# VHH binders against SET domain-containing protein 9 (SETD9), part 2

Target 1, 299 residues: SET domain-containing protein 9 (SETD9), of Homo sapiens (Human) (q8ne22)
Amino acid sequence: MPGRLLRGLWQRWRRYKYRFVPWIALNLSHNPRTLRYVPEESKDKVISDEDVLGTLLKVFQALFLNDFNKQSEILSMLPESVKSKYQDLLAVEHQGVKLLENRHQQQSTFKPEEILYKTLGFSVAQATSSLISAGKGVFVTKGLVPKGAVVSMYPGTVYQKYEPIFFQSIGNPFIFRCLDGVLIDGNDKGISKVVYRSCNGRDRLGPLKMSDSTWLTSEIHNPLAVGQYVNNCSNDRAANVCYQEFDVPAVFPIELKQYLPNIAYSYDKQSPLRCVVLVALRDINQGEELFSNYYTIVS

## First folded at step 1 (VHH)

Design a10 (framework vhh_6fv0_2)
Fold by ESMFold2-Fast, scan of step 1:
Structure a10 (fold): chain B 299 residues (1-299), chain A 123 residues (1-123)
Amino acid sequence: as target 1 above (299 residues)
Amino acid sequence: QVQLQESGGGLVQPGGSLRLSCAASGFTFEDYAMYWVRQAPEKGLEWVSTISGSGGRTYYKDSVKGRFTVSRDNAKNTLYLQMNSLKPEDAAQYYCATDFGSPEYLYNHYDYRGQGTQVTVSS
């Protein structure tokens, strides 16, 4: 008798797998500490959208090429227009298969942090914050960050202003609020983690994933995807980065979307994917912790 | 193998000066940024200053700007911190530190730091 009821529940659950809790409205008043905003004096962009795009493409292309042996398999399943961009590299890979002694199916790769360093001249990562009361922080681990550089990205599930996020917002300090009311849930735990993974599985283009989910793991593929751990500035910790909103253009290369650490909760094709980058306000040296000029909204 | 040894701390009255030194060995000193960090009793570790490998760029905690000057002598593998107009709030154990960008930073604020030198500012 119980079996028939359980089958009905599992069938309904499968339908809600990627859009769980659509009937629960967002309640911002009970979780003020999970909301952030940019003050009026910081509304203007520090760098152009073209500079943000150029930086992301440069980093993501380097990550793609570093993992080319695995990516070449994915390329074989993508349109000719995408494959043609990598013809020279595919020819070299084909010649590599003709090794005389032993066939190595996988080339050695650099760690993502080293690729970031080789590409932009610096690397960043999360660690225990220099603030006694804060858990995690983000540090420049190698090199020098020049003023105006994209230092980090705020990962997570992107919710439009009227989309339900209630359960994910409870006790969650990692919700970023954009100026237009778009929210990004950068929590790497609990229901937020499950939601992001579900959306990531939903949005595949054949063998290619359309977003990076590795920021939820110990093996991070996009080393920029640590922005949710950047702490707010304080009286004795001046801000050295600021948040800047960025909309991914429709012409963004499909093979590089796998490195974007953001995914839309809904399938709305008319809205561009919202990302948030952190941009350096000054030169930042190796060993320095990142601090943002970002405040909590209480109402 | 990496060794950092601080010296130059002591007792000084408010408004006084001290010069701290850090002797470094076991790595290519001129290739790495160096840091001064401090820890007061019953307080956490606090960043004070940074100097680039070449010495061309320096950064300071806001409360010490204009009073402290970091410098380095790459020929002698030595880092310095000139502290002027010392305040009671500056009293702490001072450490020199460096960071090689290794994954070990996940467990430490800085990859390597010395044993420290004590600075006391009182009457």
Scores: ipSAE 0.000, ipTM 0.118, lowest interface PAE 19.2, mean pLDDT 75

Design a11 (framework vhh_6fv0_2)
Fold by ESMFold2-Fast, scan of step 1:
Structure a11 (fold): chain B 299 residues (1-299), chain A 121 residues (1-121)
Amino acid sequence: as target 1 above (299 residues)
Amino acid sequence: QVQLQESGGGLVQPGGSLRLSCAASGFTFSNYEMYWVRQAPEKGLEWVSTISSGGSYTYYKDSVKGRFTVSRDNAKNTLYLQMNSLKPEDAAQYYCARGPDYSWFEELDYRGQGTQVTVSS
């Protein structure tokens, strides 16, 4: 009995690789949530990079146009090649400004979660987790999530594999480690919050933001930017989503970068911006909580 | 200018097969989900199939599941619909459409004349 149990546990442990972050390696962690176990027989991507990009562009384009009265001002500082994509809408907007004065627009036509629903057929939001001690979790609040859908993004400051993250890593359960050693710090408080906001200010081009910082506030603009609150699977809760890494291509529309909930820590322009999405492993019904299981190819 | 050009339609006997093609230009094809929709002379517009931007995920109208297969070649900017076991009720003008990237209340955007599928003995 005892010999069989010990062999089973050892064989299961040997089938998985776990991902290190500095605070784990130094035995300073009190929350194993940032550990990612990698089964040898799994794959690291469930959907193509083209499917990820298409989903993000669809959602971000919808968010942009839902707030077009405000976004049209940003277009005034962009090249004609960008403005031409919105020429018909700009003509309508200019005519609307002449006929109607709505200078006090505090809300978009639709709330961000409603945009997500209209765009992808479902909506997600953070709430109190179904797990007794987990705090926050992420739920499907409306609609049906089909297998293979992008359901959220892991927000935060992106650190390249050679960049130090020591102080931000201490006691921080929201550091995601990518397969190539890139880290994403999704903590919404403390020094992590200050660092993200500093980087956002650094990269800003006048009124044009190069990343979304609203995930740090109570009024989130990108409804996908809740991935750091997705709990890991447990004995009582099977995984229904997995993490997938995605590099933002150089041709990504500049006017939509404001919805990316990630920003590079340094000025290093050699590497594309790393993002992480959560992808549905099965159809997920309204009311279900999301639980993640990190899979990668070990071979 | 967004352009979508459908081809491959024709007359086929019940139980026969056709492969429709749609050549896309004027936009980054690989960034958009694509749709096949159809309209019969006495019926409204019907959604038939959707394919994700990278081609990994496909969705079908219940009546065509198992008979139709949508695919795409992003290197060629081309969308396809393989239609097997065709039934008389599949007879319609078939259009390819680019996914609505920002207008949930607007109808799908059609470019070109479509391609006619006729199922008859």
Scores: ipSAE 0.000, ipTM 0.232, lowest interface PAE 16.8, mean pLDDT 77

Design b01 (framework vhh_7zox_3)
Fold by ESMFold2-Fast, scan of step 1:
Structure b01 (fold): chain B 299 residues (1-299), chain A 120 residues (1-120)
Amino acid sequence: as target 1 above (299 residues)
Amino acid sequence: DVQLVESGGGLVQPGGSLRLSCVASGFTFSSYAMGWVRQAPGKGLEWVSDIYSGGSTGYADSVKGRFAISRDNAKNTLYLQMNRLKPEDTAVYYCARDYYGSGSEFLDYAGQGTQVTVSS
């Protein structure tokens, strides 16, 4: 038996465990036949992995070029194969004309949400939900989201099934559970925030970050990284987006990894990085709030 | 291949006792927290009790003082001693393994269950 202080924490954890025991996990162990039909019935992928990859690369490339003054410094530490993609732009940066035009360049640089609009034809952002007492929600702030578009990403620390996630899971409404049991902790506060930042510091390549940590701040660099604030559908609000899992392929450009809002908890992980995107189930108009049909773990 | 096999259920009158057993195979039993959950007819799953790899135990308020969970790591066996049984204890009882082996909120494997019926 633990001491008095630990006993109190233990009692709180047991109440949490009782409340949030995943019936699906228990049911699947009793009915292994059901696992063999889930992919056919569940439609876990609305669009192809190639469509997801193409969208992410298009947005991230535009963000990279929009911030080229800063990114050109990082390129000096990357392989020649990466530098060669940007050779013409690097030549311009090195001519010294930059000193005269620097003020004008900074004034003409677009905000991330404007880059998203120019790239995909729409923009999204978090705001106060249309549902009373729901707190934050995610809205289409500009343009039109076509059916099948990647409209958002679920940020956070990625935990494999064998990895401990005890304290971060208690009272945390921002844990997403993948079909294979992988968890993503998208909480922007407390222990979850500290863990994400620690992992981000671990995985640096010199000045180049391997993941986006700005979703934890007021100055977001990847405007898609708001998926944890999308509310679940209800009888009064139909779903217009669904979650789709995506594994980052080995061919993903190293200089664009800084825009991925996910990081693996374990340093020695050999598996591809798991990400989760939200995909439009119908055309979504400017001003509409996003509602998902796939439930995260909520308190 | 992970397997959990429950036994010891049956019909008993109110105030009676039963001892449930669960034999585990296909994983390192001593490294995992284990528990019992139950499902009464027409109701959802209810957590009953758990025991961690270190031996610490927990109980639902509905069974506290009446049930005792224990484990025998040498035999890969989990037990639930049920005393002073009530009609409300009527349920299928499932042995379950903790998802991460460290007291996580997720149970990833359960047995086929054993029926406990308390009636008079």
Scores: ipSAE 0.000, ipTM 0.133, lowest interface PAE 17.1, mean pLDDT 75

Design b02 (framework vhh_7zox_3)
Fold by ESMFold2-Fast, scan of step 1:
Structure b02 (fold): chain B 299 residues (1-299), chain A 120 residues (1-120)
Amino acid sequence: as target 1 above (299 residues)
Amino acid sequence: DVQLVESGGGLVQPGGSLRLSCVASGFTVSSNYMGWVRQAPGKGLEWVSDIYSGGSTGYADSVKGRFAISRDNAKNTLYLQMNRLKPEDTAVYYCAREGLDWGTYEFDYAGQGTQVTVSS
């Protein structure tokens, strides 16, 4: 019994996915970063990349059209192929008419969380966690999240496997570790915040932004960019979301990149931008807190 | 050559129902992001509903719980089931395809769309 129990536990431990591990600064372990093992039969993806991309484009396009008065000014610096797809909407805008607007007696823009609700049928936001002493958590604030929906994104600076992340890792519980050793630093404070802002400023071209930095503020533009505040599942709180890695395709619309809450630490890399989404494991009702199914192993 | 042909509009009393159809040609509806937009008399375009290739749907707050978007892949047709219609639902309804690749917006309308009038 004991021998078979130990084999069963070893197989169970071997099958666990290791998505989140705090990186301890000044770790003298050798580069490259030690990879977490995930069995081949263990799926890293709950939904297809096409479903993730479709959801992000739907939300980001709705956000773009919602503030089209501001975005139309930015279109002047974009290629004709981008401007031409909004040509009819620019004519409509000159008449004070917009797609995606609620036309009950006046024209007005919606708040980002209302756009999320209109596009996906739900909204999420950070608030005080239901867990004692856990600080922040993420809740479904409106609507119903269906199983398989993209509920949130994990924002932050993306570090490739061999890129240094020393001081940012000190006392930082918001470092997400991808299976290939890529790290995402989602800390909204201290040196992590400074690094993200520096990278965001580096990659700007005039008024055109290539990533979202509003997740660092109280006025979030991309309402999905709250994933770093999702708490771990526990014995008393079952997981209802899981992390899924997603690489932004090169053909991603340039005018919508401003809503991506991730930026590469190194600007000279040609690797696709890594993002991480949180996907619903079941239907999640209004008022429920999100809990992630990720495991940390400490030897 | 892409064509979208809307039908099923008409005159209906408040509280009534209508089902709009959109027959697509030149592309496959199951492979594309599809939606419905409307324009009330003297007003601008308003997004009503959409459906992704994967089947996820969205609805404007004004129609949520009353309207249902669906598709029939075998008939290459998009539908909008409209229930509990209100006078403020009076509009020309257009079927739209939103992007062929990468989620870029490209709206194709079949002429004047289909007129829905909700009145006594």
Scores: ipSAE 0.000, ipTM 0.114, lowest interface PAE 20.3, mean pLDDT 75

Design b03 (framework vhh_7zox_3)
Fold by ESMFold2-Fast, scan of step 1:
Structure b03 (fold): chain B 299 residues (1-299), chain A 121 residues (1-121)
Amino acid sequence: as target 1 above (299 residues)
Amino acid sequence: DVQLVESGGGLVQPGGSLRLSCVASGFTFSDYAMGWVRQAPGKGLEWVSDISSGGYTGYADSVKGRFAISRDNAKNTLYLQMNRLKPEDTAVYYCARVPESYDFLSAFDIAGQGTQVTVSS
């Protein structure tokens, strides 16, 4: 029977989760998507949580140190256990303060994408996709991405499974679905942008922000925060990255949280912040575009 | 008034081939991903293959390398070329519209009546 077949198709479909739901169908003319079965043996995690954490800390620490003149101003607002980690660098900055007598002096720092290259051996950035209909895509702009590397993060507002996302989901192809029902809204415009900025303002600690909002601007501080622009794989463009969920541990350094491109919709201190990284499935050369599979297995 | 009509099934010996067809009406065929699912006697539904509106395909591991899905948007027709058939391929094969979201799949009664494929000596 047709009705039984559709219910059975839905049950089968639930075994393979769309990563970009709920409203893909409403945007078919603007965002063509392909659906592919992921083999049952496929992992939802291809590297350890420790490897993800290590990569994020390495990049964020380098970004923090690159911008240390501005970051040192906020360290006085942080606990002594955090401030003491930078005591030697703070002493050097005190000597440099004499140079602030020249109020017209430009600060010299490396661009975020240069820091990414120096720390991981590659850089990524958004550009016009090699797919004519896709608009934006993400490319390896410099260096070599080794298999198993974290190459990108999926930015956006994190919604728990019980939280409403109705208005933000209308016509929005950037809602990422986690296996446990958590959603991440990575849309950089409209109501989604307003919601993220509102949450970012809510969760600050004095001058210290608890999440990165620069992915909503042209001046991106975390160069990994471009994951929402990675296009779906096809027969002519095999997937070279996969999505991996990551919960920010309680031990994550508070001064580095400003680089996390995710924020919880509701103020819930009991739940760890959910992030999503994109992990390389093979070595990816300079000039190659990143392609993911828009759906994965439940388990 | 969505309708899908499958045809092309029959009795075939192991190692043989069959081509299934599905004629769609009542919706803009070219706008939708389409797929094939099957149900063997006494078993649940098994997803076989799908094809996007852009022509990109996916296959279940059990049929990969043996089956080929294709579509003709001008004729509103979906095809499944089945090669090197095995007794395990014996099932009723159903054509289904896939709206690119599992949230919408259960809302659309668009599955056909099916076509029987029997692989036996």
Scores: ipSAE 0.000, ipTM 0.111, lowest interface PAE 19.2, mean pLDDT 76

Design b04 (framework vhh_7zox_3)
Fold by ESMFold2-Fast, scan of step 1:
Structure b04 (fold): chain B 299 residues (1-299), chain A 119 residues (1-119)
Amino acid sequence: as target 1 above (299 residues)
Amino acid sequence: DVQLVESGGGLVQPGGSLRLSCVASGFTFSSYDMGWVRQAPGKGLEWVSDIGTAGDTGYADSVKGRFAISRDNAKNTLYLQMNRLKPEDTAVYYCAKGSYEDTWYFDLAGQGTQVTVSS
């Protein structure tokens, strides 16, 4: 109901009034398009939602299975409906635990970037950008990225268009603005980091985390969660990836949500979680840096 | 080093109450999610309840409305108040430490505390 929505907005605004007047002004002006540049020839979706979902499920399932020794302990705490998906593997793991007791036969787990290579045929990672002033960039470190591949995800806290984005919006170059006014704060430092971690601790289904927070650390579990470091294209560097918005469907496997590098700022369970992927515009060779054709500027 | 020490278990009749405690050391207690996991005889581990750093709580359907989780950050102590106990609640109860930096959510570092609900 509108009256209940307005009351909620007033309660949020009243609590933070002296600190968040700029947010109110920014959201009342529907014109983040003056703070957003997309080339005329760009499309907002270059692959289907089914292709995005298929890629994420393939990668996340491979990450889950690569770490199955730890994940099997998590599964033991979950409902039978989740455990039954992995019945065959749980039987092997129970036998394997007994066989691995002396540690001589334990199998090595692969690094997340190695799992990405094994599942998609390429790896990506952040490194020092080829642009003199850009700091970090994202590179294809192994293999070949085919045109249309999901190569990265834009991590961070997701703000609906009516939600306050506190002082973290000021001077923050890692705010991604979606077409519908949804914002994603991918800054790995300061107040933005604190906000993401607080939301991550809030949102759980029992022992299951509903999002990945490791992109905030040096040991990243989802190797795709480096999208905030992809630099914008320029006259000297043509775009080879584009940003594409993706809503996580309700049927997404609960045990794989731990790899999603996005979390909603509010408890709005009626709205799907917004994610953003980076999709290859052409084949990208090993050693090439990623450059996007999407510019977002908050203020 | 991380240590979790559970206590407060015992024998109780159906309909009775028990309060479990877990004293934590070796880490900044207030910065981590905490929870309770149990293991009934001959069964696997079952999640019971958890509490986040902001005080948000979750409960298994089997215990919802009967159990209450709480934390005292000044004492580095986690609690589980168990009311209206049933024979099905008979289990070893383990205190678990969560993590923000790993997909493994809970470390079971203690020996647990035995709860037996019997006439």
Scores: ipSAE 0.000, ipTM 0.131, lowest interface PAE 20.5, mean pLDDT 75

Design b05 (framework vhh_7zox_3)
Fold by ESMFold2-Fast, scan of step 1:
Structure b05 (fold): chain B 299 residues (1-299), chain A 121 residues (1-121)
Amino acid sequence: as target 1 above (299 residues)
Amino acid sequence: DVQLVESGGGLVQPGGSLRLSCVASGFTFSNYWMGWVRQAPGKGLEWVSDITSGGSTGYADSVKGRFAISRDNAKNTLYLQMNRLKPEDTAVYYCARSDLGYSSEYYFDYAGQGTQVTVSS
């Protein structure tokens, strides 16, 4: 069996980080395309944290407005500083209800995938992979993904280095490893699913949820929350996306936190929530499958 | 280019011994953890043994007490001494390079072409 905890006293200049915890991460091909080398000082970031934040806020705001009839009820429980941002929209919504009893029957909300397209100029979804044995993959279903775009998010429960993940790690290929040792468990089944739902129930603010749990269902509300289904690159399929870590800032709008597909295993108000986005390494055309690098060396 | 060239495989009877060698080139051998991985016919890869840049060793439970890994940094060569061989040890044996950094686990990022070991009467 591979792998054992650190043996004896150990000092290294180079830091080696695999994005997933395999039994053996072998590059049996002589092609270096399956391995990603990153300088430590770059933190494996392709775009700025401000670009990531801007994209997430734009998408989440559009999702919130698309579902405004339901969200307006939640706003009644939030502080005046939040409600005031939506006063004009609240007035229109209440007027609509008062004027026509059957008005809601004619109301059409867009599918989340369609909102993504209207917001960023492209859409993505999971489907059967182009790889013979891979099962699911993620495809660009509409539009064009420009180089540097946030194209997906890696959902799941976030564990700090000191937190127990033993049972969840057994036979689980969906545990993502951050460069600082933080882990994200993106498995949508078994004990991992139960843990995520328990944490989601813990962190409610009245009727408002602090994380998205719909990625665990067939009806996904955040269309970006499919990152765990992106397959590893190969000699025949070059990587076209990379993983980028992002800490949610303290000033993130509380009414939009319901779209974040990540939740901390332990409740800690002093630590920012870790998220992981997938960023396009080149322009990606409609119909193309997304491929990432599971193996990263930091030096 | 990174090159790992294995040798020393062959046919041996149960209870016999073989010594595998792996000559490395194209990188600073002494800076890397090295290991051996095998693949039996019709089965997946199985980690056999590893050795750190400092000389600390690890072994799979199936070979513990029978196999000994060693390295000669002056010759850029990795060795696997295999004793008391069993039919279950029949496999292609691959020399592999690992760069662990501050990881507490063994990960191999490059492997050679392999050498066949057959244990049969």
Scores: ipSAE 0.000, ipTM 0.110, lowest interface PAE 19.3, mean pLDDT 77

Design b06 (framework vhh_7zox_3)
Fold by ESMFold2-Fast, scan of step 1:
Structure b06 (fold): chain B 299 residues (1-299), chain A 120 residues (1-120)
Amino acid sequence: as target 1 above (299 residues)
Amino acid sequence: DVQLVESGGGLVQPGGSLRLSCVASGFTFDSYAMGWVRQAPGKGLEWVSDINSGGSTGYADSVKGRFAISRDNAKNTLYLQMNRLKPEDTAVYYCATHPYDDSLYGMDVAGQGTQVTVSS
């Protein structure tokens, strides 16, 4: 098996080298094979950072309340004012249930995609793409996505410039390149998966997780964390979402960081964590597949 | 003409130590970040440790406090000092380099690897 592994790495390296070697050798900075393609009408930000933050806090708070019984250790570390706010929000939810006609035993736990639907008015999930010979795609599974909504997040390990990513980049179509050169590795397999899990364990503080690792499993806790499976637009499939970069502010609630599907590769980093969201360019109906207006030509 | 040659692997008892070396040639070694990745039998590749051109280091949680990465720019050599080895550390260890913020460079940076076996 070591011989098979080395041959596989060599074949991936040869494919990688041959794909990009002519353009590297010619030293052409405008090479379309190494450049991010964004339509001329696209903006770097379609909605405000405040709108992104508001949406993430709303969704993550709802997920936290749905798993409130599992959060007792985290709650014990929070200021009384914050704990009281969660207790008040939970009481409002209990009152809402009591106002329903159903006087039988309460349904106390929902699936994450059901929480997303209750919170934003829609849900999304990965499935087999509508594209021929398709891998995965992302669909609106329930409800209506309004124009300007955060519809997904691009999960993965965040690499700064000068951080090693060579092996993770080989044959990996899930590396997102930010405008400032920051990379996000959203691959759910191989070395990329192992690196993310390693970084997630590194940053854990007792019961506090600093990132969501469940997007690497079949049981996804943050239902937005499917952005890496969104396919690029084509002549046959118009774009209905776009990528937007977002830096997590220092005031982000520590108890909600467990739902962020991104983690920095470097330990003890003082810079804000980079995230990437997908924002709806138009209203998107139930059953529609998501297509991005952004092409990445990476690795 | 980029070459990375790993050495120092072998069979060791749990709790033992090994020092891996990687001799680099064909590029300006002191200008590049360097690292170690490993692959255990039947598992995917795992990042172990890295060191940038300025000497700043990173470690996977599984090896933190047990492994130490270092470099000697005058000798174009990367090292991994492995202490308190566990059976779970059994893997082929590969030396790697990264050309800063350009992941598109097609270089053979894996070398042949060096086998580390931790067993009693």
Scores: ipSAE 0.000, ipTM 0.139, lowest interface PAE 17.4, mean pLDDT 75

Design b07 (framework vhh_7zox_3)
Fold by ESMFold2-Fast, scan of step 1:
Structure b07 (fold): chain B 299 residues (1-299), chain A 119 residues (1-119)
Amino acid sequence: as target 1 above (299 residues)
Amino acid sequence: DVQLVESGGGLVQPGGSLRLSCVASGFTVSDNYMGWVRQAPGKGLEWVSDIYTGGSTGYADSVKGRFAISRDNAKNTLYLQMNRLKPEDTAVYYCARLEEYSPTWYDYAGQGTQVTVSS
């Protein structure tokens, strides 16, 4: 017997599995970008973990090889089993460096977004959204995104369900809630930025980073690390991507971890690192903006 | 002009201690990812220790529990306290501003300070 408004809310509640966590009850600033509902007929995963892993390894390997003149320096600190994968390239690089020193070479010739295009057949980047009030959005800038492709990653600090996040949640529209209660804080400003950088410093192996921090800057090294800028779908703008959770396996190559745009808040060797990818729900053409249909209720 | 100047190296007996200092000019130590790397005779560069902007520290397994990295923001100086020194710690020690957004070893490094552990 609730009124029309209460009946509408009751019907919505019946369709969705997840609600906001109690710790945000004192921080109820309305932001539709962070509203997360999992429809009753939704799946947790659209593609296999094997497909996600294969895509990430392919892209990260290509980024590593594109920057090989710098990456060869970190190989000196890694085990022979890692160095041996690149021994032919190390020999060529020594010859190339010797020749290029005579020609004053300075930098890589390919931008990260060009490497993404060469690797997956498409490129994505953040730009001003087609939605007047949304600020940033993410667009397919080149090529064609096939249905089932990994299009971007949701960067940020990963919090387990028992870990404190209260101060980071104040005025923060970029906290993604995973189905198991894990949170990812993708805010590129304020306390969230400081926390991510501190965790990145904690987990490094000398100059070898265990996560990507460049998504916090204007010079992004992993071109996929733009997922927090993907806008929510509406009646006029259908979703063309969905969020999919992925745990980084222990077998993940150590030299490629520098491209992962996620880091755990607490150092725990037993728990795998949680990542979130955005997966194409249909073929997406060049020039199209990305829109998601999953919502997480946060402040 | 960015400059890093190391001091505090010398000859010490096994089991002894030394404190290395690194005075920075042209930038603020507390705002940067900083570290110490060393080069033993006839070997490549080895990472020893580092400190991130937020104060988190890391150490190579070979020095963990014996060395401590710290900084003094007022003096714009980075330190490496080296305890229970071993002959294997004999090396030139370099202070470095580590690259925050790149896997390269450093943007800037000092000229190094020699540490010799011998009887």
Scores: ipSAE 0.000, ipTM 0.167, lowest interface PAE 18.1, mean pLDDT 77

